VHH binders against q9xw16. Designs and how they scored, part 10

Target 1, 132 residues: q9xw16
Amino acid sequence: MSGWNAYIDTMTAAAPSIKRCAIVGAADGSVWARTEADNVFKASEEELKTFVALFNDVTQVPAKGADIEGVHYVVPRTEESLIFGKKENTGFFAVKTKSAVLIAVYEGPNEVAAQVRKAVESMQTYLNNAGY

## First folded at step 12 (VHH)

Design yb13
Fold by ESMFold2, last read:
Structure yb13 (fold): chain B 132 residues (1-132), chain A 119 residues (1-119)
Amino acid sequence: as target 1 above (132 residues)
Amino acid sequence: QVQLQESGGGLVQPGGSLRLSCAASGFTFSDYWMYWVRQAPEKGLEWVSTINTGGGETYYKDSVKGRFTVSRDNAKNTLYLQMNSLKPEDAAQYYCARPLPPPRSGDYRGQGTQVTVSS
Protein backbone atom coordinates (compact mmCIF):
# COMPACT_ATOMS: atom_id res chain seq x y z
CA MET B 1 0.00 0.00 0.00
CA SER B 2 0.86 3.68 -0.52
CA GLY B 3 -0.59 6.99 0.60
CA TRP B 4 -0.17 7.69 4.28
CA ASN B 5 1.25 4.18 4.73
CA ALA B 6 4.41 5.40 3.02
CA TYR B 7 4.92 7.59 6.11
CA ILE B 8 4.43 4.55 8.35
CA ASP B 9 7.22 2.82 6.41
CA THR B 10 9.30 5.99 6.66
CA MET B 11 9.08 6.20 10.47
CA THR B 12 9.84 2.48 10.81
CA ALA B 13 12.95 2.94 8.67
CA ALA B 14 13.97 6.01 10.66
CA ALA B 15 14.14 4.10 13.95
CA PRO B 16 14.57 0.32 13.58
CA SER B 17 13.43 -0.25 17.17
CA ILE B 18 9.92 0.86 16.14
CA LYS B 19 7.89 -2.34 15.78
CA ARG B 20 4.47 -0.83 15.00
CA CYS B 21 3.15 2.64 14.39
CA ALA B 22 0.06 4.52 13.31
CA ILE B 23 -1.11 7.90 12.16
CA VAL B 24 -4.62 8.66 13.38
CA GLY B 25 -6.96 11.65 13.36
CA ALA B 26 -6.54 13.84 16.43
CA ALA B 27 -10.25 14.53 16.81
CA ASP B 28 -11.62 10.99 16.67
CA GLY B 29 -8.78 8.48 16.40
CA SER B 30 -9.73 7.48 12.86
CA VAL B 31 -6.90 5.55 11.23
CA TRP B 32 -5.09 7.34 8.41
CA ALA B 33 -2.44 4.62 8.25
CA ARG B 34 -0.85 1.90 10.36
CA THR B 35 1.74 -0.84 10.29
CA GLU B 36 0.41 -3.80 8.28
CA ALA B 37 1.63 -7.21 7.14
CA ASP B 38 3.75 -9.23 9.60
CA ASN B 39 3.30 -7.08 12.70
CA VAL B 40 -0.04 -5.31 12.37
CA PHE B 41 -0.81 -2.36 14.64
CA LYS B 42 -3.90 -3.64 16.43
CA ALA B 43 -5.99 -1.03 18.18
CA SER B 44 -9.76 -0.73 18.04
CA GLU B 45 -11.36 2.51 16.98
CA GLU B 46 -12.85 2.81 20.48
CA GLU B 47 -9.38 2.44 22.03
CA LEU B 48 -7.92 5.01 19.63
CA LYS B 49 -10.69 7.51 20.36
CA THR B 50 -9.88 7.23 24.06
CA PHE B 51 -6.15 7.41 23.38
CA VAL B 52 -6.18 10.61 21.34
CA ALA B 53 -8.41 12.28 23.94
CA LEU B 54 -5.51 12.01 26.40
CA PHE B 55 -4.04 15.03 24.61
CA ASN B 56 -6.96 17.17 25.84
CA ASP B 57 -5.08 17.40 29.14
CA VAL B 58 -1.73 15.64 29.17
CA THR B 59 -1.12 16.60 32.82
CA GLN B 60 -3.68 13.98 33.91
CA VAL B 61 -2.06 11.13 32.03
CA PRO B 62 0.86 10.20 34.35
CA ALA B 63 -1.58 9.40 37.16
CA LYS B 64 -3.69 7.09 34.96
CA GLY B 65 -1.36 5.60 32.40
CA ALA B 66 -2.42 4.87 28.84
CA ASP B 67 -3.78 1.91 26.93
CA ILE B 68 -3.02 1.01 23.34
CA GLU B 69 -3.32 -2.35 21.56
CA GLY B 70 -4.87 -3.74 24.74
CA VAL B 71 -1.64 -3.04 26.64
CA HIS B 72 -1.45 -0.76 29.67
CA TYR B 73 1.57 1.54 29.86
CA VAL B 74 2.92 3.61 32.71
CA VAL B 75 3.34 7.21 31.54
CA PRO B 76 6.35 8.74 33.33
CA ARG B 77 6.56 11.81 31.11
CA THR B 78 4.32 14.07 29.07
CA GLU B 79 4.75 17.36 27.26
CA GLU B 80 2.09 19.55 25.68
CA SER B 81 2.07 17.49 22.46
CA LEU B 82 3.90 14.34 23.56
CA ILE B 83 3.10 11.26 25.66
CA PHE B 84 5.77 8.68 26.54
CA GLY B 85 4.63 5.28 27.79
CA LYS B 86 6.60 2.32 29.18
CA LYS B 87 5.92 -1.34 29.88
CA GLU B 88 8.83 -3.67 30.64
CA ASN B 89 11.24 -3.66 27.64
CA THR B 90 8.71 -1.90 25.40
CA GLY B 91 7.30 1.58 25.15
CA PHE B 92 5.61 4.12 22.94
CA PHE B 93 5.90 7.71 21.92
CA ALA B 94 2.81 9.54 20.79
CA VAL B 95 2.89 13.08 19.43
CA LYS B 96 0.05 15.35 18.37
CA THR B 97 -0.07 17.59 15.34
CA LYS B 98 -2.81 20.00 14.29
CA SER B 99 -4.89 17.20 12.79
CA ALA B 100 -3.20 13.92 13.75
CA VAL B 101 -1.63 11.82 16.45
CA LEU B 102 1.45 9.78 15.55
CA ILE B 103 1.95 6.64 17.64
CA ALA B 104 5.15 4.57 17.60
CA VAL B 105 5.49 1.38 19.66
CA TYR B 106 9.08 0.26 20.14
CA GLU B 107 11.10 -2.47 21.80
CA GLY B 108 14.44 -2.09 23.46
CA PRO B 109 16.25 -0.51 26.38
CA ASN B 110 15.71 3.12 27.30
CA GLU B 111 18.76 4.08 25.24
CA VAL B 112 16.83 3.57 21.99
CA ALA B 113 13.92 5.76 23.10
CA ALA B 114 15.70 8.91 21.90
CA GLN B 115 15.83 7.55 18.34
CA VAL B 116 12.12 6.78 18.41
CA ARG B 117 11.26 10.21 19.79
CA LYS B 118 13.38 11.92 17.13
CA ALA B 119 11.66 9.94 14.36
CA VAL B 120 8.14 10.83 15.47
CA GLU B 121 9.04 14.46 16.20
CA SER B 122 10.54 14.91 12.72
CA MET B 123 7.25 13.76 11.20
CA GLN B 124 5.28 15.85 13.73
CA THR B 125 7.14 19.00 12.68
CA TYR B 126 6.59 18.26 9.01
CA LEU B 127 2.87 17.56 9.37
CA ASN B 128 2.35 20.73 11.40
CA ASN B 129 4.20 22.80 8.80
CA ALA B 130 2.18 21.18 6.00
CA GLY B 131 -1.08 22.15 7.73
CA TYR B 132 -1.88 18.78 9.28
CA GLN A 1 -3.91 20.71 -9.77
CA VAL A 2 -1.22 18.40 -8.49
CA GLN A 3 0.77 16.82 -11.31
CA LEU A 4 3.67 14.38 -11.09
CA GLN A 5 5.48 12.91 -14.11
CA GLU A 6 8.04 10.16 -13.83
CA SER A 7 10.71 9.41 -16.42
CA GLY A 8 14.07 7.68 -16.86
CA GLY A 9 13.00 4.06 -16.75
CA GLY A 10 14.28 1.49 -19.19
CA LEU A 11 15.83 -1.91 -19.72
CA VAL A 12 19.11 -2.70 -17.97
CA GLN A 13 21.16 -5.78 -17.20
CA PRO A 14 21.56 -6.99 -13.62
CA GLY A 15 24.11 -4.77 -11.92
CA GLY A 16 23.20 -1.81 -14.13
CA SER A 17 22.12 1.67 -13.18
CA LEU A 18 19.24 4.01 -13.94
CA ARG A 19 18.33 7.49 -12.77
CA LEU A 20 14.65 8.25 -12.41
CA SER A 21 13.25 11.78 -12.46
CA CYS A 22 9.91 13.15 -11.28
CA ALA A 23 8.69 16.55 -12.45
CA ALA A 24 6.25 18.16 -10.02
CA SER A 25 3.77 20.99 -10.56
CA GLY A 26 0.51 22.36 -9.17
CA PHE A 27 1.65 22.44 -5.54
CA THR A 28 4.50 23.86 -3.45
CA PHE A 29 6.91 20.97 -3.97
CA SER A 30 9.39 22.15 -1.31
CA ASP A 31 6.73 21.95 1.44
CA TYR A 32 6.25 18.18 1.19
CA TRP A 33 8.07 14.99 2.02
CA MET A 34 8.08 13.00 -1.22
CA TYR A 35 8.43 9.29 -1.74
CA TRP A 36 9.01 6.67 -4.39
CA VAL A 37 6.80 3.58 -4.55
CA ARG A 38 6.93 0.72 -7.01
CA GLN A 39 4.59 -1.95 -8.29
CA ALA A 40 5.81 -5.28 -9.60
CA PRO A 41 3.52 -7.44 -11.74
CA GLU A 42 0.64 -8.88 -9.69
CA LYS A 43 1.86 -7.08 -6.57
CA GLY A 44 0.62 -4.11 -4.60
CA LEU A 45 2.41 -0.79 -4.30
CA GLU A 46 5.58 -1.03 -2.22
CA TRP A 47 7.35 1.85 -0.53
CA VAL A 48 10.94 2.36 -1.73
CA SER A 49 12.26 5.63 -0.37
CA THR A 50 11.28 8.95 1.24
CA ILE A 51 12.99 12.34 1.34
CA ASN A 52 12.15 15.24 3.64
CA THR A 53 11.34 18.78 2.45
CA GLY A 54 14.91 20.05 2.34
CA GLY A 55 16.55 16.83 1.18
CA GLY A 56 18.71 16.45 4.29
CA GLU A 57 16.97 13.29 5.55
CA THR A 58 16.47 10.23 3.36
CA TYR A 59 14.93 6.87 4.17
CA TYR A 60 15.03 3.56 2.33
CA LYS A 61 13.42 0.16 2.25
CA ASP A 62 16.02 -2.29 3.59
CA SER A 63 16.38 -4.20 0.32
CA VAL A 64 17.46 -1.08 -1.62
CA LYS A 65 19.56 0.62 1.06
CA GLY A 66 23.10 1.23 -0.16
CA ARG A 67 22.04 0.82 -3.82
CA PHE A 68 19.44 3.55 -4.26
CA THR A 69 19.80 7.26 -3.51
CA VAL A 70 16.83 9.64 -3.37
CA SER A 71 17.42 13.35 -3.89
CA ARG A 72 15.54 16.50 -4.85
CA ASP A 73 16.13 19.84 -6.49
CA ASN A 74 13.53 22.22 -5.08
CA ALA A 75 14.50 24.99 -7.50
CA LYS A 76 13.54 22.69 -10.39
CA ASN A 77 10.59 21.02 -8.62
CA THR A 78 12.18 17.66 -9.37
CA LEU A 79 12.60 14.46 -7.37
CA TYR A 80 15.26 11.89 -8.31
CA LEU A 81 16.05 8.25 -7.63
CA GLN A 82 19.53 7.01 -8.51
CA MET A 83 19.36 3.23 -8.79
CA ASN A 84 22.63 1.28 -8.82
CA SER A 85 23.39 -2.45 -8.71
CA LEU A 86 19.93 -3.24 -10.04
CA LYS A 87 18.55 -6.72 -9.45
CA PRO A 88 15.72 -8.65 -11.14
CA GLU A 89 13.58 -8.08 -8.04
CA ASP A 90 13.80 -4.31 -8.59
CA ALA A 91 11.86 -4.58 -11.87
CA ALA A 92 8.64 -2.62 -11.44
CA GLN A 93 6.66 0.43 -12.42
CA TYR A 94 8.10 3.29 -10.30
CA TYR A 95 6.05 6.25 -9.11
CA CYS A 96 6.90 9.39 -7.22
CA ALA A 97 4.17 10.39 -4.82
CA ARG A 98 2.75 12.17 -1.84
CA PRO A 99 -0.42 11.27 0.11
CA LEU A 100 -3.91 12.45 -0.72
CA PRO A 101 -5.41 14.51 2.11
CA PRO A 102 -7.37 12.39 4.59
CA PRO A 103 -10.01 11.03 4.62
CA ARG A 104 -9.14 10.11 1.02
CA SER A 105 -7.03 6.99 0.59
CA GLY A 106 -4.07 6.77 -1.76
CA ASP A 107 -1.61 9.26 -3.17
CA TYR A 108 -0.96 11.79 -5.84
CA ARG A 109 1.27 10.08 -8.40
CA GLY A 110 1.92 10.06 -12.13
CA GLN A 111 1.67 7.29 -14.70
CA GLY A 112 4.97 5.87 -13.55
CA THR A 113 8.10 4.77 -15.38
CA GLN A 114 8.96 1.13 -16.07
CA VAL A 115 12.21 -0.41 -14.85
CA THR A 116 13.05 -3.79 -16.40
CA VAL A 117 16.04 -5.85 -15.34
CA SER A 118 16.81 -8.69 -17.70
CA SER A 119 19.65 -11.04 -17.98
Scores: ipSAE 0.851, ipTM 0.927, lowest interface PAE 0.5, mean pLDDT 93
Fold by OpenDDE, fold request of step 13:
Structure yb13 (fold): chain B 132 residues (1-132), chain A 119 residues (1-119)
Amino acid sequence: as target 1 above (132 residues)
Amino acid sequence: QVQLQESGGGLVQPGGSLRLSCAASGFTFSDYWMYWVRQAPEKGLEWVSTINTGGGETYYKDSVKGRFTVSRDNAKNTLYLQMNSLKPEDAAQYYCARPLPPPRSGDYRGQGTQVTVSS
């Protein structure tokens, strides 16, 4: 088990609506940690490589959407270090740090989205300050 | 050299309490979100609790919520885990930890401290 799995568990504890999440390298999409057991984060290496590259130009993402775990999400808007998407009663938040991308896939009504965002952004802030 | 040293474990009856401590050295303790993990016999390592740098945010495994409290004293480079209402299923070797830098896997951990719960 990677030590970073503790941070995966931390995010899921912070937002119970998170079903799956991962911490990956921002440069190449390499997996540092991910949800396992009953809720395995199933994005392929190729998919993650493509996904993290979206942060090279986030302005184009809303027009194209984003794919995670073979699911296509509508992306209403982006920020410099934030991509989020929606599909029916599901969605995702992805935030970029200095060296990593945190991805959280959640399920529930739109009201749960705020808690998910807070969870990933809190981790984002910490990791940035810690040099990651 | 990063060093973590856990203490405070012991044998208690169900419903009893223990307070674990972790002494940290060799790194800037206050810069890291620290966490506790545990490993019971014939089980894998499992996450228990995390605390942010300032101690204002804490997170817990569902099974320990309301019973365990994580805290820290950055001036003393020490992490704590107050364990109340202990159950037999809490018995495990407890470790204080922070992640190893990628791409290395695993944690910085100490030798651990044994918690046994038995009537």
Scores: ipSAE 0.933, ipTM 0.963, lowest interface PAE 0.4, mean pLDDT 96
Fold by ESMFold2, look of step 12:
Structure yb13 (fold): chain B 132 residues (1-132), chain A 119 residues (1-119)
Amino acid sequence: as target 1 above (132 residues)
Amino acid sequence: QVQLQESGGGLVQPGGSLRLSCAASGFTFSDYWMYWVRQAPEKGLEWVSTINTGGGETYYKDSVKGRFTVSRDNAKNTLYLQMNSLKPEDAAQYYCARPLPPPRSGDYRGQGTQVTVSS
């Protein structure tokens, strides 16, 4: 595992509650890297294209929720470049950069959500500053 | 043109230490999170450690935590990996790296430096 997958490994090390994650192109949802092997991030290309388009107007997302990996999440809140989704004892954070969307699906109580958010936002800030 | 050059590998006994260096050129080194990967014979590349642009945040594969320390000197465009308490499982070719621009897969890396651990 090489290239952008090293950044996947970095995020999962930063927040161990992350079970699956991906870095995808913001324009089309094309996969730059994702968790692989037995814990594959299994969103389809079509689903990812729809998902990244949510960032075109995040204010519309709380009313309808979001789907990823065939799972529907309630979206309690969004920010300009962040979508937070919840379903039972799982959730996701997704953040947008200039060129990418970082998606982290985690399991655990709400207490771990802050660490997941910090992990994706640290990478978001770096990618933006690096021109991605 | 991006170039990376690893050095500092060698033969060490179990429990010994080595410090790897990586000289970077052809890009603004201080703008990138850098990482170390390693490869044992007939195995895939394995992520070892990442360091952010300023060096204040470091991340490690679980099996090396507490034994390895990644660092950088941005004034010298150099990445380091201090490896302590080396084990036979750490024997590998070590590479410093950063990703290729998407959509290309893979990374920029050098020729690597060999770490051998023998009793």
Scores: ipSAE 0.848, ipTM 0.929, lowest interface PAE 0.5, mean pLDDT 92
Fold by OpenDDE, fold request of step 13:
Structure yb13 (fold): chain B 132 residues (1-132), chain A 119 residues (1-119)
Amino acid sequence: as target 1 above (132 residues)
Amino acid sequence: QVQLQESGGGLVQPGGSLRLSCAASGFTFSDYWMYWVRQAPEKGLEWVSTINTGGGETYYKDSVKGRFTVSRDNAKNTLYLQMNSLKPEDAAQYYCARPLPPPRSGDYRGQGTQVTVSS
């Protein structure tokens, strides 16, 4: 168990609808921690590198969407440090910190999205304050 | 240097209670979300609970919900784990921890404190 996997477990505990999640380096998409076992976060290194680069210009992301784990998501809108996407009854929230990107893939009705967002943003705030 | 020191473990009967403590030093304790992990014999390290900086948010492994309570006293640089209704499957070495900075994958933790649950 990686130390940062505790934070993965924390996020999944905070939002049960989260199926898979990862904490990666904002600069290169290097994986710090990810869900494993039955819910392995399966994004490749190259995919993550591409994904984290989306934060360099989030304004363009809604037009092209975002890919995670080989799945294409529609991105309705973005914020400076937030990218979220939807696909059927699934979606993701990705938030950027000073040095990391937190990605949470969830499954369920749209109503669960708020809890997922809260989970990742809570950790986002913490990590930013902690210098990460 | 970062130091964590767990204490409070012991032998209890099923249904018993223990209160673990973790003394932190060498870093700004109040800046970190702290967590408890445990390792039972022949099992891997598993997450038990996390608490945010202010103590207002707590998170638990499903199997310990309703029985364990994590808390902290930032003024004392101390993390706590109140363990009630202990079960044999709770027996493990318990550690308090925070992550190592990337790219390191481990965590800072102490030597742990042993919890044994047996009739």
Scores: ipSAE 0.932, ipTM 0.962, lowest interface PAE 0.4, mean pLDDT 96
Fold by OpenDDE, look of step 12:
Structure yb13 (fold): chain B 132 residues (1-132), chain A 119 residues (1-119)
Amino acid sequence: as target 1 above (132 residues)
Amino acid sequence: QVQLQESGGGLVQPGGSLRLSCAASGFTFSDYWMYWVRQAPEKGLEWVSTINTGGGETYYKDSVKGRFTVSRDNAKNTLYLQMNSLKPEDAAQYYCARPLPPPRSGDYRGQGTQVTVSS
């Protein structure tokens, strides 16, 4: 794959515990790129529309949790441009840029979470600087 | 106008080495992550490697890890791919690229450079 799919591949390479990930439009949840083949990111556009809207008021998210791919995650806390969730041996990190939301779903012990966060935040920083 | 021009491809035997170059113009090269992609005959375009703006972070497809090294010279607006221990399955047209802005799909990339690996 090419284009924004290359960034999907980049994040997956940066954190091997990432099983699925997507880059979506921050305004409407439209999918720009996603993992495919054996690890298809399966969130619907309707679900993604709801998900990206969480960034309009992140303070409410810990009380509600967040749903991705039909899975409900507990959200311990949020930051202005960061939502992360946990469910058993899985979790997700979602970061918002100027125009996009990067979502990474991972599997593994808690120790792998730091690497996943680093991967998505590195790309977040780049995309912000690049105007995206 | 964004322009990318790849070079350095050729025919090598298995186990051989090549060094690809990509000359960039028409944009501020140092502001962009760059990546390499390749397309083998009858296969789709596949990601090979990514490098961040300063070159401090590099990422690789699993099948090329330990054999390929991506680097850049921002003063020369040039991207590199050092390919060692080449295998027949590495044969492809290689492109340097950056994504087109949404909602458009695809890449800014050049005409590519052909890499052939054969005994």
Scores: ipSAE 0.858, ipTM 0.920, lowest interface PAE 0.5, mean pLDDT 95
Fold by OpenDDE, last read:
Structure yb13 (fold): chain B 132 residues (1-132), chain A 119 residues (1-119)
Amino acid sequence: as target 1 above (132 residues)
Amino acid sequence: QVQLQESGGGLVQPGGSLRLSCAASGFTFSDYWMYWVRQAPEKGLEWVSTINTGGGETYYKDSVKGRFTVSRDNAKNTLYLQMNSLKPEDAAQYYCARPLPPPRSGDYRGQGTQVTVSS
């Protein structure tokens, strides 16, 4: 168990609809922590490298969507430090901090999305304040 | 240097209570979300609870919800874990912790405090 897995567990506790999530380095997509066991976050290092690079120009992401774990998501819109996507009864929120990207993949009705966003943004705010 | 020191463990019967404490030093305690983890013999570390900087938000492993309460006193640089209705499966070495900076994967944590639950 990585120390940062505690924060993974924290996010999943905050939003039970989160099925898989990861905390990765913003520069290179290196995995700091991720869900494991029965809910392994399966994005490869190469995929994560590509994904975190999306934050270099978020304005282009809605036009092309985003891929996580080999799944293509429609991205309705982006913010400077936020990318979120949807696919059927699933979606993801990804937020960028100073040095990390938090990714949460969730499953459930659209109503659960707000709780997922709150969970990742709460962690985002904390990590930014803590210098990460 | 970062130091954490857990205390308050002991032997209790099922249904008993313990209050763990964690004394922190060597860093700005109030800047960090702190958490408790535990390790039972022959098992890996498992997350128990997390508390945000101000103490207003707390998170728990499902199996301890309603029984454990995490809290903190930032003025005293102290983290707490109130454990009620203890069960045998709660027996473990308990640690308070914060993550090591990446790329390191471990925790800052102390020696831990042993919790034993036995009839």
Scores: ipSAE 0.929, ipTM 0.961, lowest interface PAE 0.4, mean pLDDT 96
Fold by ESMFold2, fold request of step 13:
Structure yb13 (fold): chain B 132 residues (1-132), chain A 119 residues (1-119)
Amino acid sequence: as target 1 above (132 residues)
Amino acid sequence: QVQLQESGGGLVQPGGSLRLSCAASGFTFSDYWMYWVRQAPEKGLEWVSTINTGGGETYYKDSVKGRFTVSRDNAKNTLYLQMNSLKPEDAAQYYCARPLPPPRSGDYRGQGTQVTVSS
């Protein structure tokens, strides 16, 4: 439960509204780490491969939305390395690094979303600087 | 070669304090978020605390928040864990660590240092 799961624990501690979280390979969606136990981040290899490929052209994502864990999200905002999804009182932030995609699924209103974004972007910046 | 060496463990009474140290070498210590993990006998490795590269952001498992303080001295390549108000549940082998490169699971970590809390 050590290794990359320590960074999962770090992000969930930084933003308690994160309910499920994963770090996956940017090329293929392979899981490096994810939340476990009662809050297992459940996505198939094929779903994750499709999800990370959204970063190949983020400009097309707002028109189509995004699916993760079998849930469809409206995507009101993207940036070159960031996808923000919303569904009712839940949402996700996903950010891409050189080698990874960080995915955080949260609950709460938009006020809470800023804390979630800060947590994943802090890790994103670090991983990029560390060569990941 | 990445090397981490923990020290500062020992036997304390409940409510006591210990300060753990971790000497790092073989990598650019200041470029990495570092964390403490611990392992009690017959249990898995448990995340305790993380600190970012500069030391300005620290993160804690809920059960230690307010009692433990992680810090670092990048000039000395040293990571610290100040442990106050120790409880029997904190007894474990403590390791400083960073992740192995994916897809490998696990950590670079040292031999650990034992913390024993006996009433």
Scores: ipSAE 0.851, ipTM 0.929, lowest interface PAE 0.5, mean pLDDT 92

Design yb13
Fold by ESMFold2, last read:
Structure yb13 (fold): chain B 132 residues (1-132), chain A 119 residues (1-119)
Amino acid sequence: as target 1 above (132 residues)
Amino acid sequence: QVQLQESGGGLVQPGGSLRLSCAASGFTFSDYWMYWVRQAPEKGLEWVSTINTGGGETYYKDSVKGRFTVSRDNAKNTLYLQMNSLKPEDAAQYYCARPLPPPRSGDYRGQGTQVTVSS
């Protein structure tokens, strides 16, 4: 397997603290690619539909938090196309493009979060420019 | 429509070098991140390296980092992979690629070019 999984590999190489990662359709949460094998990104289709819908109004997300893989995260901040979730020594960044949502779940102290954000935002910018 | 043609493979000894080329046509090459994948006998496709649209950002699988260099010439619609210090584990069919549009799985890729590393 390759295709969109090559972009999963690219992001995990760019930010090694990423433990699980996915690229999903922004409209329906359908999985285009995800980390697999021992690091399977395990979110259900129903969970992903709910998750991507958070981007319809990111201003409401800090009050509710966000769920991924059955884990609840506090959402300290959002931006128009970005949700940052945090739980203890883990977190996620999710960014939206025209047709996709990129989700990266990482482990580590807050110092690694900037690297993870940069990796997903570089891909976000590219996908938007490529029409995704 | 989209066409990718890999070349430059061959037989080298351990420690040798090869430079792979990939000629692209039928799409706007400079708009896409491109990647190399490889497939060894009886194994699946393995990601090797990615390069962004302008060539200023490159990414590598850990086992090739420092030995392989991906580059591109957008004026010639060509992607390159310079492979140095080749090891037996690098022997594979190499493909340049970009993803198929979702929801289709897989990628656009050529027929590949064979790299063989033996004494």
Scores: ipSAE 0.861, ipTM 0.934, lowest interface PAE 0.5, mean pLDDT 93
Fold by ESMFold2, last read:
Structure yb13 (fold): chain B 132 residues (1-132), chain A 119 residues (1-119)
Amino acid sequence: as target 1 above (132 residues)
Amino acid sequence: QVQLQESGGGLVQPGGSLRLSCAASGFTFSDYWMYWVRQAPEKGLEWVSTINTGGGETYYKDSVKGRFTVSRDNAKNTLYLQMNSLKPEDAAQYYCARPLPPPRSGDYRGQGTQVTVSS
């Protein structure tokens, strides 16, 4: 088991509406850890490389949306280190640290989005402070 | 060098309690989220619990929630796992850990401490 998978389990426990989650390298989308059991995070290497590059200029993302796991999301909101994507009753939060991008795909109404965001932002803050 | 040393395992009856300790050295312990993982014979590592740097946020696998409590004493560089209401299913080698830096796979762990729940 990759040690970073413990942090996947931690975020999933913090926000049970998260159905799939990954921690990937910010430079190239290389997978440090991902959900693998019954809810495999199935983004391709090519998707992840394109996805993490969105953080090079988040201001361009709302106009084009974002793709992950072969799903196109509308992106109603970005911040310097955060992308929120939405499609019907599903969505994602992605946050960037110095070295990584954390991606959490959730299901549920908008009311659960705050818990998902809090889970990924707590990990983001920690990883930045730990030098990642 | 990062060093972790688990202790406190033993043999208990179902419903019994144990407190595991993990002595940390060779890194700034208070800067890291720490976690417990466990491994039963011929099975994979299973995440049990995580605690943030200050100890104010704790996270648990569903099957141990309400029975196990993770804690830390940053002044002593020590991580703890209080295990109550132990079940045969909890028997395993327990490790405290944090991840290896990417691109390396795995985590820093000690030798582990054995928890056995019999009868």
Scores: ipSAE 0.865, ipTM 0.935, lowest interface PAE 0.5, mean pLDDT 92
Fold by ESMFold2, fold request of step 13:
Structure yb13 (fold): chain B 132 residues (1-132), chain A 119 residues (1-119)
Amino acid sequence: as target 1 above (132 residues)
Amino acid sequence: QVQLQESGGGLVQPGGSLRLSCAASGFTFSDYWMYWVRQAPEKGLEWVSTINTGGGETYYKDSVKGRFTVSRDNAKNTLYLQMNSLKPEDAAQYYCARPLPPPRSGDYRGQGTQVTVSS
């Protein structure tokens, strides 16, 4: 619909390999917006609270992996504000801003992952600059 | 306070063109990504296009890509939507917008401008 969901639509248009995504509060995992309708991003707020807490120490995440939507991902890399998860031909990028975490779940080979990362990082930069 | 005012709608034949404008005030327009949404009577709100702060990145729903162009003039606090090759399915009330702060779920929007496409 409208509101923050317009930014969900923006990210999925920027990288069509994104199948589901969400913008959630960094402190508590509260959902600001998510993919809706036929392809719902279905993580609970409790699951999201656990997920966003991974950013409290990203250095420990590669050893543990990460779960979202009930799926376990291997985490081959992290950066100060980014977690990359992979499971077979699917993956996710999650990036943190001052107030939010952006999560994009995609399908496809590693060649499309760069487009997904660019889409979420463009939004990350904007939200940080706007005070979010 | 945030104010947005859309204009430029009207009645055109299929294949025609319209240019919509959105005058912004009450906030620092150049700091925000802005978007166009539209509403037809039975379809609810539908995202159409987004533009980043500087205007260098634009995004479109698939059905309007190649026909619509979003742009902005930050010196005039104005957002634009150039609509070419209009189809009956493009008929709607068009709004320019940005999100309300969380946890609120809606937009700052104006009253919209009507686009009608018919023979």
Scores: ipSAE 0.856, ipTM 0.930, lowest interface PAE 0.5, mean pLDDT 92
Fold by OpenDDE, last read:
Structure yb13 (fold): chain B 132 residues (1-132), chain A 119 residues (1-119)
Amino acid sequence: as target 1 above (132 residues)
Amino acid sequence: QVQLQESGGGLVQPGGSLRLSCAASGFTFSDYWMYWVRQAPEKGLEWVSTINTGGGETYYKDSVKGRFTVSRDNAKNTLYLQMNSLKPEDAAQYYCARPLPPPRSGDYRGQGTQVTVSS
C-alpha cells in the first residue's frame, strides 16, 4: 500500500457503502492513492484530469453531469468544493481540498449518501487544516 | 526531521494483550491523522487503524474491531494501540505512520515493533 492508501482505507471504514475511492491531485488528477485489490478504482489519469478540472467552475457541472470510471452521473447540484452525482442506486461524492480531490463512489439506497458525504468531508476538513 | 519510534511489542499467547506506543518528533503531531499499519511475514503492508487529530474519531480494519483501540496523547506526542484478544493472525511488525507528501507514495514510520502471538 502507498502511504495515502491508509486514508483510503479510513474513508472506506467510515462509510461501508463506499465501493471505490481515490485521492488525487487537484491540479492534474494525478493519483495519490486509490482503492485496490478487489475494488480497484479504475478511472484513468486522463479521465481524472478532466474530472478535477470541473472544480474550476462547478456551476456548469449540473448541466453536463460528471463521468467517473466511464460511468455518467447526474449532478443535481454543486457547491464550491463539492460535486456529487447519482445514478440509480449508485453515486459519488467528490470534495476538493487545497491540493487534492477526494472521490468516493458508493452503492446503496439514498439514505447512505449522508454517511458517505460525512466521511469525505471529514477527511476534507482534516487535509485542508493540514495544508493539503 | 520527522521521526516515529514504535515500542511495546512482544510475545504473547492467543487471547493475550499488548499495548503499543509510538513516539513522534520532528513535526506537529497534533496536526495529523495518524494510523497504524502492520506487515506479517510474506504479506504486504496492511492498514489497521486511524485516529483523527483530536482523538474523537477512530477507524478500524474489520478484523480488529472490538479488540483493538487506537488513542493518542497530543501533549506527549504519542500514539497508542491497545490490542486485546490477540490472535495468531495478528502477528506482524507494527508501524505507526503518516503519509509522505506527494508525489512520494510511502510513509513516515519507524523501525516498527514486533508482535508475536503463539501458544
Scores: ipSAE 0.931, ipTM 0.962, lowest interface PAE 0.4, mean pLDDT 96
Fold by OpenDDE, last read:
Structure yb13 (fold): chain B 132 residues (1-132), chain A 119 residues (1-119)
Amino acid sequence: as target 1 above (132 residues)
Amino acid sequence: QVQLQESGGGLVQPGGSLRLSCAASGFTFSDYWMYWVRQAPEKGLEWVSTINTGGGETYYKDSVKGRFTVSRDNAKNTLYLQMNSLKPEDAAQYYCARPLPPPRSGDYRGQGTQVTVSS
């Protein structure tokens, strides 16, 4: 168990709709921690590298969407440090810190999205303040 | 040097209570989300609970929800875990921890404190 897996478990515990998470390096998509075993986070290294690069210009992401774990999501809008996607009864929130990207994949109706966002943004704020 | 020292473990009967403490030094304790992990015999390390910097947000493993309470006193650089209604499956070595900075994969933790639950 990686030390950062505790933060993965923390995020998955934050909302029942959150199924799997990852914490990766913002520069290269290197995995710091990810959900393992049941509900394993399955994104490849190449996919993560491509994904984190989206934060270099978030303005273009809504036009092309985003891929996580081989699944294509519609991205309604973006913010400077936030990319979120939707597909049917699933979605993801990805937030960028100084040196990391936090990714949470969730399942449920649209009303659960606010709780998922809150969970990842809470940790985002913490990590930023802590220098990560 | 980062140091964490757990205490408060012991032997209790099922349904009993223990309060674990973790003394932190060598870093700005209040800047970190701290967590508890445990390791039972012949099992891997498992996450138990996390608390944010101010103590206003707490997170728990499903199996301990409603029974365990994590808290902190930043003025004393101390982390706590109140464990009520203890079960035999809670028996483990308990550690307080924070992650090592990447790319290192481990965490800072102490020697741990042993919790035994038996009739």
Scores: ipSAE 0.929, ipTM 0.960, lowest interface PAE 0.4, mean pLDDT 96

